# VHH binders against G2/M phase-specific E3 ubiquitin-protein ligase (G2E3): the designs that were tried, part 15

Target 1, 328 residues: G2/M phase-specific E3 ubiquitin-protein ligase (G2E3), of Homo sapiens (Human) (q7l622r371to698)
Amino acid sequence: IWNSALDAFRNRNFNPSYAIEVAYVIENDNFGSEHPGSKQEFLSLLMQHLENSSLFEGSLSKNLSLNSQALKENLYYEAGKMLAISLVHGGPSPGFFSKTLFNCLVYGPENTQPILDDVSDFDVAQIIIRINTATTVADLKSIINECYNYLELIGCLRLITTLSDKYMLVKDILGYHVIQRVHTPFESFKQGLKTLGVLEKIQAYPEAFCSILCHKPESLSAKILSELFTVHTLPDVKALGFWNSYLQAVEDGKSTTTMEDILIFATGCSSIPPAGFKPTPSIECLHVDFPVGNKCNNCLAIPITNTYKEFQENMDFTIRNTLRLEKE
Short names: E, the ipSAE of ESMFold2; O, the ipSAE of OpenDDE; V2, 0.75 times the mean of E and O plus 0.25 times the DockQ between their complexes.

## First folded at step 4 (VHH)

Design n2 (from c2 with S56Y T100D R106T K107E; framework vhh_gefurulimab; at its last look DockQ between E and O 0.43; V2 from the best seeds 0.00; counts 0 for: pae E 7.6 > 2)
Fold by OpenDDE, look of step 7:
Structure n2 (fold): chain B 328 residues (1-328), chain A 123 residues (1-123)
Amino acid sequence: as target 1 above (328 residues)
Amino acid sequence: EVQLVESGGGLVKPGGSLRLSCAASGFTFSSYAAAWFRQAPGKEREFVSAISSGGYTTYADSVKGRFTISRDNAKNSLYLQMNSLRAEDTAVYYCAASPDLYDWLTEHGYDYWGQGTLVTVSS
């Protein structure tokens, strides 16, 4: 997904304003046959890749990393561009930005104060903690002596005269490690985000974009999914009843299937994109034993069964197995 | 309304163990640093342990190796596992939280406080 995306987006003929078309190559087909894919699924996978890529560091909330190879390959710019394109074309909420990264984008690095939790390097974090928790000037000086080479390297050495100097030292270390160290990656990433005017929008509407970039989407509920999927034609009343019951059961933890699993099965996404789904998700009732998800049109075909038990079992079985196979 | 509620205090013999809990409500606890402080009779309140939102921890020298601070963000809870308790550990233990942990060791570094729970270590 990543390499294909890079190749596509780097193509001179690529226009980020145009509709994204996704096609999958059929395996073991000597003719190179393709079948249409889901755009939102593609973008979801792409965002997931970015989140877990070496371009970012951290656990839950992430900052940009310093990766020399990535810089040489201009991957930070590409990442920014990908994010911008994803947001505009109906991709999921990334939700993995740290507040610090976000604030740097909106207010500028010079106006951003990082915190300890922005530090993913355990050793650096420990140095900061030790400095911050020094109780005497003598202790502080001792700690500085122990980490002298590091502090010298990063240009944070200073004369210590009072215990309060530890606060400035910590600030300087955090500033360097979280902000200054990754200046080049940040600028490149920021340039990428200018694609389609996304950076400008982020800066103009920081509250709205903070929820998108810095927060994972809220948990899906039975109500949310029930309302999301619209029933259009000749509904089977019994089947729809089972569907609603099933959603409730899933919400209640009575199934091994999750709400996200259901959404992925139907749309290719584990969350609702900020721009919504296109086309709008729909439910249809089919005289089949097992459900069918069509990610291209966001349509979930539910089975018509005689009993709820059968319905639930067939739903769980199909969704679970389908997702399992897709992960392999 | 912001609230921190401590629990788990009680009477314990020297060498015993207790686990304190602090339940947070009314704010996004997961984004806050949290700490335990304690106040013994006739003494000033002192720092015991702190944990950042990301899980970095620090301890007072007097409790290192004996106490363990932890948090469960899903439950909006802070914990203090106290092992090998000593008579000098007798105090009211307070839970505290701060959105921005500037000074880990001082009371003014924390914005929210619980009412405290009494821990008595006695033979």
Scores: ipSAE 0.340, ipTM 0.726, lowest interface PAE 1.2, mean pLDDT 92
Fold by ESMFold2-Fast, scan of step 4:
Structure n2 (fold): chain B 328 residues (1-328), chain A 123 residues (1-123)
Amino acid sequence: as target 1 above (328 residues)
Amino acid sequence: EVQLVESGGGLVKPGGSLRLSCAASGFTFSSYAAAWFRQAPGKEREFVSAISSGGYTTYADSVKGRFTISRDNAKNSLYLQMNSLRAEDTAVYYCAASPDLYDWLTEHGYDYWGQGTLVTVSS
């Protein structure tokens, strides 16, 4: 679907007003076959592919990456173009832009201040945290010496005379990593978004477009948690079915357990870190009565039960009581 | 009206545990960074722990390995699990929040503050 869409959008006779019709014909490969919902399915899959591509970085709230091959192939421009076309033709709300990426598009990169949560590179985030938490000039200088090569490479080296110099250093690192490092991908992506006047509309109606483009940080969904956990032992099909049904029940408010409770039970965190989890969260089906959360391994063991009712009751009971004991 | 309300403080013996809670209201807590500070009588307010909106955490050296900061965005709550408590942990503990955290350690980096909850570690 990505290769078919990319081929169609790169066609020199491509007309954005007919983009979905052209892409649908290419994807379907059966002339004259128009099934209800095929266009929406195509746009949904395209946006999902784009969101999870190497062009973006971050777990849920995403910024642009710096991918040399993608730059060479003009993929950032094509991504902006595809996104613009999808928005005009009634595709799904992307919902994955960081507020920082959005603000760069609306107010310009020079008027945008990135935050620590924009940093998906764990090592860079740790450098920033260490600098920010230095309590003495000697400690600060030691940290800078340890990451000297990195700071020199990114042009952020400064003379440290007082402890307060750490704040400007952090601001410089954030500005470089999140904004300056990806300047060329950003300009290319921005040009693609001008397709059908979409960028101009985003800039004219920022509140409306923020609602559809930006990730909502309070929003953990059944889909997000389902995709977060990988299966690493021989799965019980029925237990995995119950797991997915349970996530949907939690999202629908049919359980006293929240999405945050489930994540805390399995990982110890109420939100997905910007750099993702290490190790990757996993799910295991066991012949036990109650689930087990192994926070050291980010592993959730779910019970194999005969009924969904029993599954939900045992999940709710164990998660609530485990969290209550940890609270005490 | 923006409000942060701490709870869970009390008297505990050395080596004991306490869990502090901070309930946030009047703003979208999930978009804010949050922190715990403490102030012992006659001392300046000092940093204990902070958590970014996305879950990055940091700790003062004196509490690393003993305290754990966490948040529950669905309940608009911030927590501090305190284990292996020492007499020097005796202080009023304050919850703080800010939309941005460039200054993690200084009280000036935070826009909103709770009223505090007293923790006394004594035999």
Scores: ipSAE 0.294, ipTM 0.689, lowest interface PAE 3.9, mean pLDDT 83
Fold by ESMFold2, look of step 5:
Structure n2 (fold): chain B 328 residues (1-328), chain A 123 residues (1-123)
Amino acid sequence: as target 1 above (328 residues)
Amino acid sequence: EVQLVESGGGLVKPGGSLRLSCAASGFTFSSYAAAWFRQAPGKEREFVSAISSGGYTTYADSVKGRFTISRDNAKNSLYLQMNSLRAEDTAVYYCAASPDLYDWLTEHGYDYWGQGTLVTVSS
């Protein structure tokens, strides 16, 4: 079943029954040292699948969507459960929650103020933008009249006497769309997160879990990547020197390759988990023409070349070409 | 230290084009809303255009259709493409950013500001 679930995830065919059953096997089995990379790969794929599922919406960071069929099928509950199991079993940081979703889980929806970027619906975002950009009371009243049926439906019709009333109207629309609209999905998801006491731990340690659950806007640096990879073979001092020079060149914008590209090439991940990678990332120097990334072992093989120029050209070509094919 | 540094201003004939850039540093630009404001000599600073962290844009009526705001989060940069420039567009242009955007039109809605870059439209 494990092999079947992994194949389905790799083929991008989400199957809730397989995912739920495999998560249950992980919860009840000792995955020990025998299969550490396989468990991490499954949990990573599971988190990616959840992030991109119809249960979540958004581009930078995710909020819950209103999906009535998914709610009927109890999939919000199962998503919370799968996330809780993944966290307990050392899975990668999910890293896709909006601050709004996180704050709702920790402090309650009634104590959370959504922002415009929480809105994925273009029509709703345009209504908010038009209201926010009104410059006179007359203009604001005209906009409200154009949106009357929507505002009536969501319970946000207000008497407008001053231009500053637009602020309260925007807050009310955001509150409905982001929080009230998805109340039932949110409660179901929250109940799933109670699995193994995980929700209670999130609420007890909010700063630690914010770093795990929420989208991280922080950038990778040459220093961070240089320190991430350890040498597991006898070093070639020249090749390692070229590697560090390459990282510096990428950071300085002197290459088409990004730090994210390098990390994805070597590990399959675009960010560093808070607990680090398992297995620990490593680098080796080989007499090969081009670099090789072994994502299962987080191992990067770099070429031994005679010049830095050759090193950079081979790194850039291989990383860019490999990642392009993976995206297509 | 938070910095916003504008560039790309200069002298241009009416009908011409300029592209302003704003380089951001010292904060996570991709999580911030960003905007352009302008101030003509002897006038109050006025809103030009804004872009949310998620890419939603808005424009002052006076520049709509002529100016295009954009951002490149990988380069921590904000841009304003200014086409069909008019004498009335002459001003110092300021880059601004805020994590908490609740009023897009006023300067009080933005936490961080650049020093400005001068755009002069004159025959």
Scores: ipSAE 0.046, ipTM 0.570, lowest interface PAE 7.3, mean pLDDT 81
ESMFold2 (binder alone), look of step 5: mean pLDDT 87; pTM 0.884
OpenDDE, look of step 5: ipSAE 0.029; ipTM 0.456
ESMFold2, look of step 7: ipSAE 0.012; ipTM 0.556
ESMFold2 (binder alone), look of step 7: mean pLDDT 87; pTM 0.884

Design n3 (from c2 with S53K K107E H108S; framework vhh_gefurulimab)
Fold by ESMFold2-Fast, scan of step 4:
Structure n3 (fold): chain B 328 residues (1-328), chain A 123 residues (1-123)
Amino acid sequence: as target 1 above (328 residues)
Amino acid sequence: EVQLVESGGGLVKPGGSLRLSCAASGFTFSSYAAAWFRQAPGKEREFVSAISKGGSTTYADSVKGRFTISRDNAKNSLYLQMNSLRAEDTAVYYCAASPTLYDWLRESGYDYWGQGTLVTVSS
């Protein structure tokens, strides 16, 4: 399927309106319009091959890779062309782009801020996690000394005078790893997506194309979140009852808060990682007015309130305002 | 407002039968393809069955021969008849709808989703 598509798309007589038909004929040694669904099956298999290729990295939500052989063979450009032509000819919703990759295409790399979930490299992710968990300037400097060679190579070394300098360091590492490192693949892919005016349409109608191109996280339910969070010993029965009622209210659309908002508040992630969270998400009940999300420990502290109405109001208020500030 | 609402879930003994319904509102159901997915405790959501606008059906291998998907466009409803139920069929069952069935095996292929109905198969 990939080789058939490459042969058709690399042909000097390439025609975007005909390339899929040529690839289909090469693949199946038969040209037939008797079964329109067989061509849609071909497009589905091609898109699956593309999604799982070495051109993209990540588990479910994918970013571009840096593959030197693929660059030499102009495969990022060919991938962009195949995606564009598939979309125009009624192929399946790709549904595997990260929001970061999509935002880079629509708003530009300069206006896009990557997140930890965009980092598929285990070693780089661990460096970022260690920097984020530093609680003193001395700890932060120790971590930087241990990864000094890496930070120097990527141009992210900076003076550390206060603990808050860790946030800019993390931003620099994310910007390099997710955006700058893959700049050449990205520009090549972007040029391919200009085929048949597709990139221009994506940029003109971002809300519509996000639903087609971007990975949709598994639908989070009240049951899924309830089972995700381990209850610490000595739980408050009434507060846990309110927590379960709140999850049901969110699922039923009776709150402006979404399941994704709750998960981000507690863990910093909008979806459950394929391998699960480490540490395991937990819930604790506190004699406080407002909930607290401890993203470093994946711990959600819920308030002990006298009424469910107070519980929901305080949950909605805190989650909404915390996430609003983090988006800025 | 677009809405899909499942019903018919419950507790049933192994070897028993159950019929699930999904009521569509806020859109022209007859112009959409529809599907059933399920999620067992501790597992990912998986495809069960799909039906095209024209009534063509497809099934996951694990349910083929036991489950039957059908639709009634006049009632804006989707159905799943489940026979010879097994403990492994215990899951929350979701209905989904899409204008096309080009990517029927993946959740991303569907625009609209119901909230789910629990089916428990136990003694």
Scores: ipSAE 0.000, ipTM 0.083, lowest interface PAE 24.1, mean pLDDT 81

Design n4 (from c2 with S98E R106E H108S; framework vhh_gefurulimab)
Fold by ESMFold2-Fast, scan of step 4:
Structure n4 (fold): chain B 328 residues (1-328), chain A 123 residues (1-123)
Amino acid sequence: as target 1 above (328 residues)
Amino acid sequence: EVQLVESGGGLVKPGGSLRLSCAASGFTFSSYAAAWFRQAPGKEREFVSAISSGGSTTYADSVKGRFTISRDNAKNSLYLQMNSLRAEDTAVYYCAAEPTLYDWLEKSGYDYWGQGTLVTVSS
């Protein structure tokens, strides 16, 4: 499968227009007609193998990994080449690229802003979450002191004078971890994608290729989010009624906020992980003016308001502005 | 197929005004958020202004009060009215569009980009 494709693509007489035929023949000669029976079946298995390989990281929406052995063996280049050839020969829609990886290919790494969802490393994600949840300059400095060695190693140490400096710090960490750390794999992969002019076509028709290459999570609905969050002890009935009405308004497009925005605000993730969230997402009702997303605990604090109009306005305002600042 | 085409750039004196236009084709413009970005000589591309599909607007601090973004969905067009122009506003101005306003502050989130129009502010 992988080995037969790799042999064909590494051949010094390699012809991208015929590589799939060669790989398919090698595979059938080695395993007989009891395995891949068609060229399309072969391409599907090859793309599935590639998606689940050590060259990519992340559960559903994937970014490039940093694998030293794979770099030594030029596997990122070969992966890009295989993807390009599969696309030209009518292979399956890959559907596993993160939007961030896709944007790096289309707009360049310097023009791409990663998000927390791009971080598959648990320890790095926890550092980012802790920084985002700091409520005072003193708390922020304490968190930085605790992870000082990491921040120094990646070159992200900066002067902290105000609480809002946490957003730039997070941006620096995301930029390093998702983009700079994997620079060499990315350039190699990008060169492979130039095969048959595929990268040029991706850059010319980004909307069409995003639909083919990028992971699309199962559409989040009001029902799904309502069932995802467990109610904290001592709930406010009216506030929970407004929460359910708000989810319906978001689903109906009557809010500036998306279902993905709500999930990111509460958990840092734009989609529900295959294994679910740990800890389980929860809602608590507080006598506050604006909602609070505690991403460390996957807890959403919703305000207790007198009217639904006030509830929706305060939800929309806080979620949108909080996520906007995290992107700066 | 998909295109964003900017126009209206040119040479203007400090304190002057210009109106930039962006013509969208090949997609349902009315469903998209749209933005203006600019790139000054020797600098990185920066955010200028954005407008949601519903008409909500936002502006960079450097242009707030001087620039006005607007859209005409019937004409599939985006506009930027630039008043009280300064030498610092000299840049190539780019039109961009995306399905949601979430990432509009960062240029990487946009699905479609124009080729740009040059604005020079000098005496």
Scores: ipSAE 0.000, ipTM 0.094, lowest interface PAE 23.0, mean pLDDT 79

Design n5 (from c2 with S52Y Y102W D103E W104Y K107E H108S; framework vhh_gefurulimab)
Fold by ESMFold2-Fast, scan of step 4:
Structure n5 (fold): chain B 328 residues (1-328), chain A 123 residues (1-123)
Amino acid sequence: as target 1 above (328 residues)
Amino acid sequence: EVQLVESGGGLVKPGGSLRLSCAASGFTFSSYAAAWFRQAPGKEREFVSAIYSGGSTTYADSVKGRFTISRDNAKNSLYLQMNSLRAEDTAVYYCAASPTLWEYLRESGYDYWGQGTLVTVSS
């Protein structure tokens, strides 16, 4: 199916407006009537193939890989082109991009900070974890000496004078591994996404496209979070109304905050434990300007505001600033 | 040292135009996201417009269609072309920049700030 799509898209007379029809015809001709499916079925299979290809890495939330053979065959460009055409022709929501990959496309690599969760390589992840767990300058220097050859290879060696230097070192390693290492695949993929003006639209409407392109944990929804938090004190009807509207806005991608961000802010966890939370998560309405997350008590204090606009702005501001891992 | 210096502010009549400039020094501007914020007398500072390192732009609803943000990386400069100015656009305009942008609507999303330039729209 991938090969049929590649053949169609690499044609000298290629026209993006007709590419899906041509690829579908080629597939049907090569595989006979055994896979006659609809255009939608073809696009769904193509996107599934793309998601699970060697061009991406990660289990659910995916970043670009560095595959030398794929680079030689221009497959990152073709992947971007196929994805763009699929989106324009009503294909399925891909739903597998990491937030980091998405941010690189919208804000540029230089304005994007990857996180540990973006690292699929076990050995690299372990190096980062070890650096983060250092409690003294001596321990930090010892860890650096043990991974010296790796840090030298990737150009991340730096002077260590204080324990806080570990945060900059981690930032450098993440930037190299997730962004700089895959620079060439990324530029190729980005050029492919310019097909039919798709990249320009992603950059113009990032909230809407994040909802379509980025991975969303299936266990977290407005309904699930609404039911997860019990009302802790006498309820303020207006504030609880705003809370429910906010959860729906987050689910619909109309907020800079994610369901995971809200849960981490209130509990310190990005997912609901199999046995549930102890103590049970609760919500409290307070006459305060900004929300407060008490992770020890799993309690979220939401502000009582006069307007929903004020509520959403204060929720987004506080949650994002509290959860920001890097403030340098 | 990192520095952002705004210029171009002044008195203009309603319906007029004005172009603000921001000169960046002490860093590689081309890799930074940049934005304009404004603060009207007695009010909180608010987002006006942002431009990312790749050239993508975003605007506050109140200025969309009237203002245009642009950058010249060779000159380390950020610009805001303001057209069809209204009395409500009267404010001190601030240039802001960040190598990593997490929150474009808030001051906390930006690491570096200019001192501001006053724009007065009045008859």
Scores: ipSAE 0.000, ipTM 0.117, lowest interface PAE 21.2, mean pLDDT 79

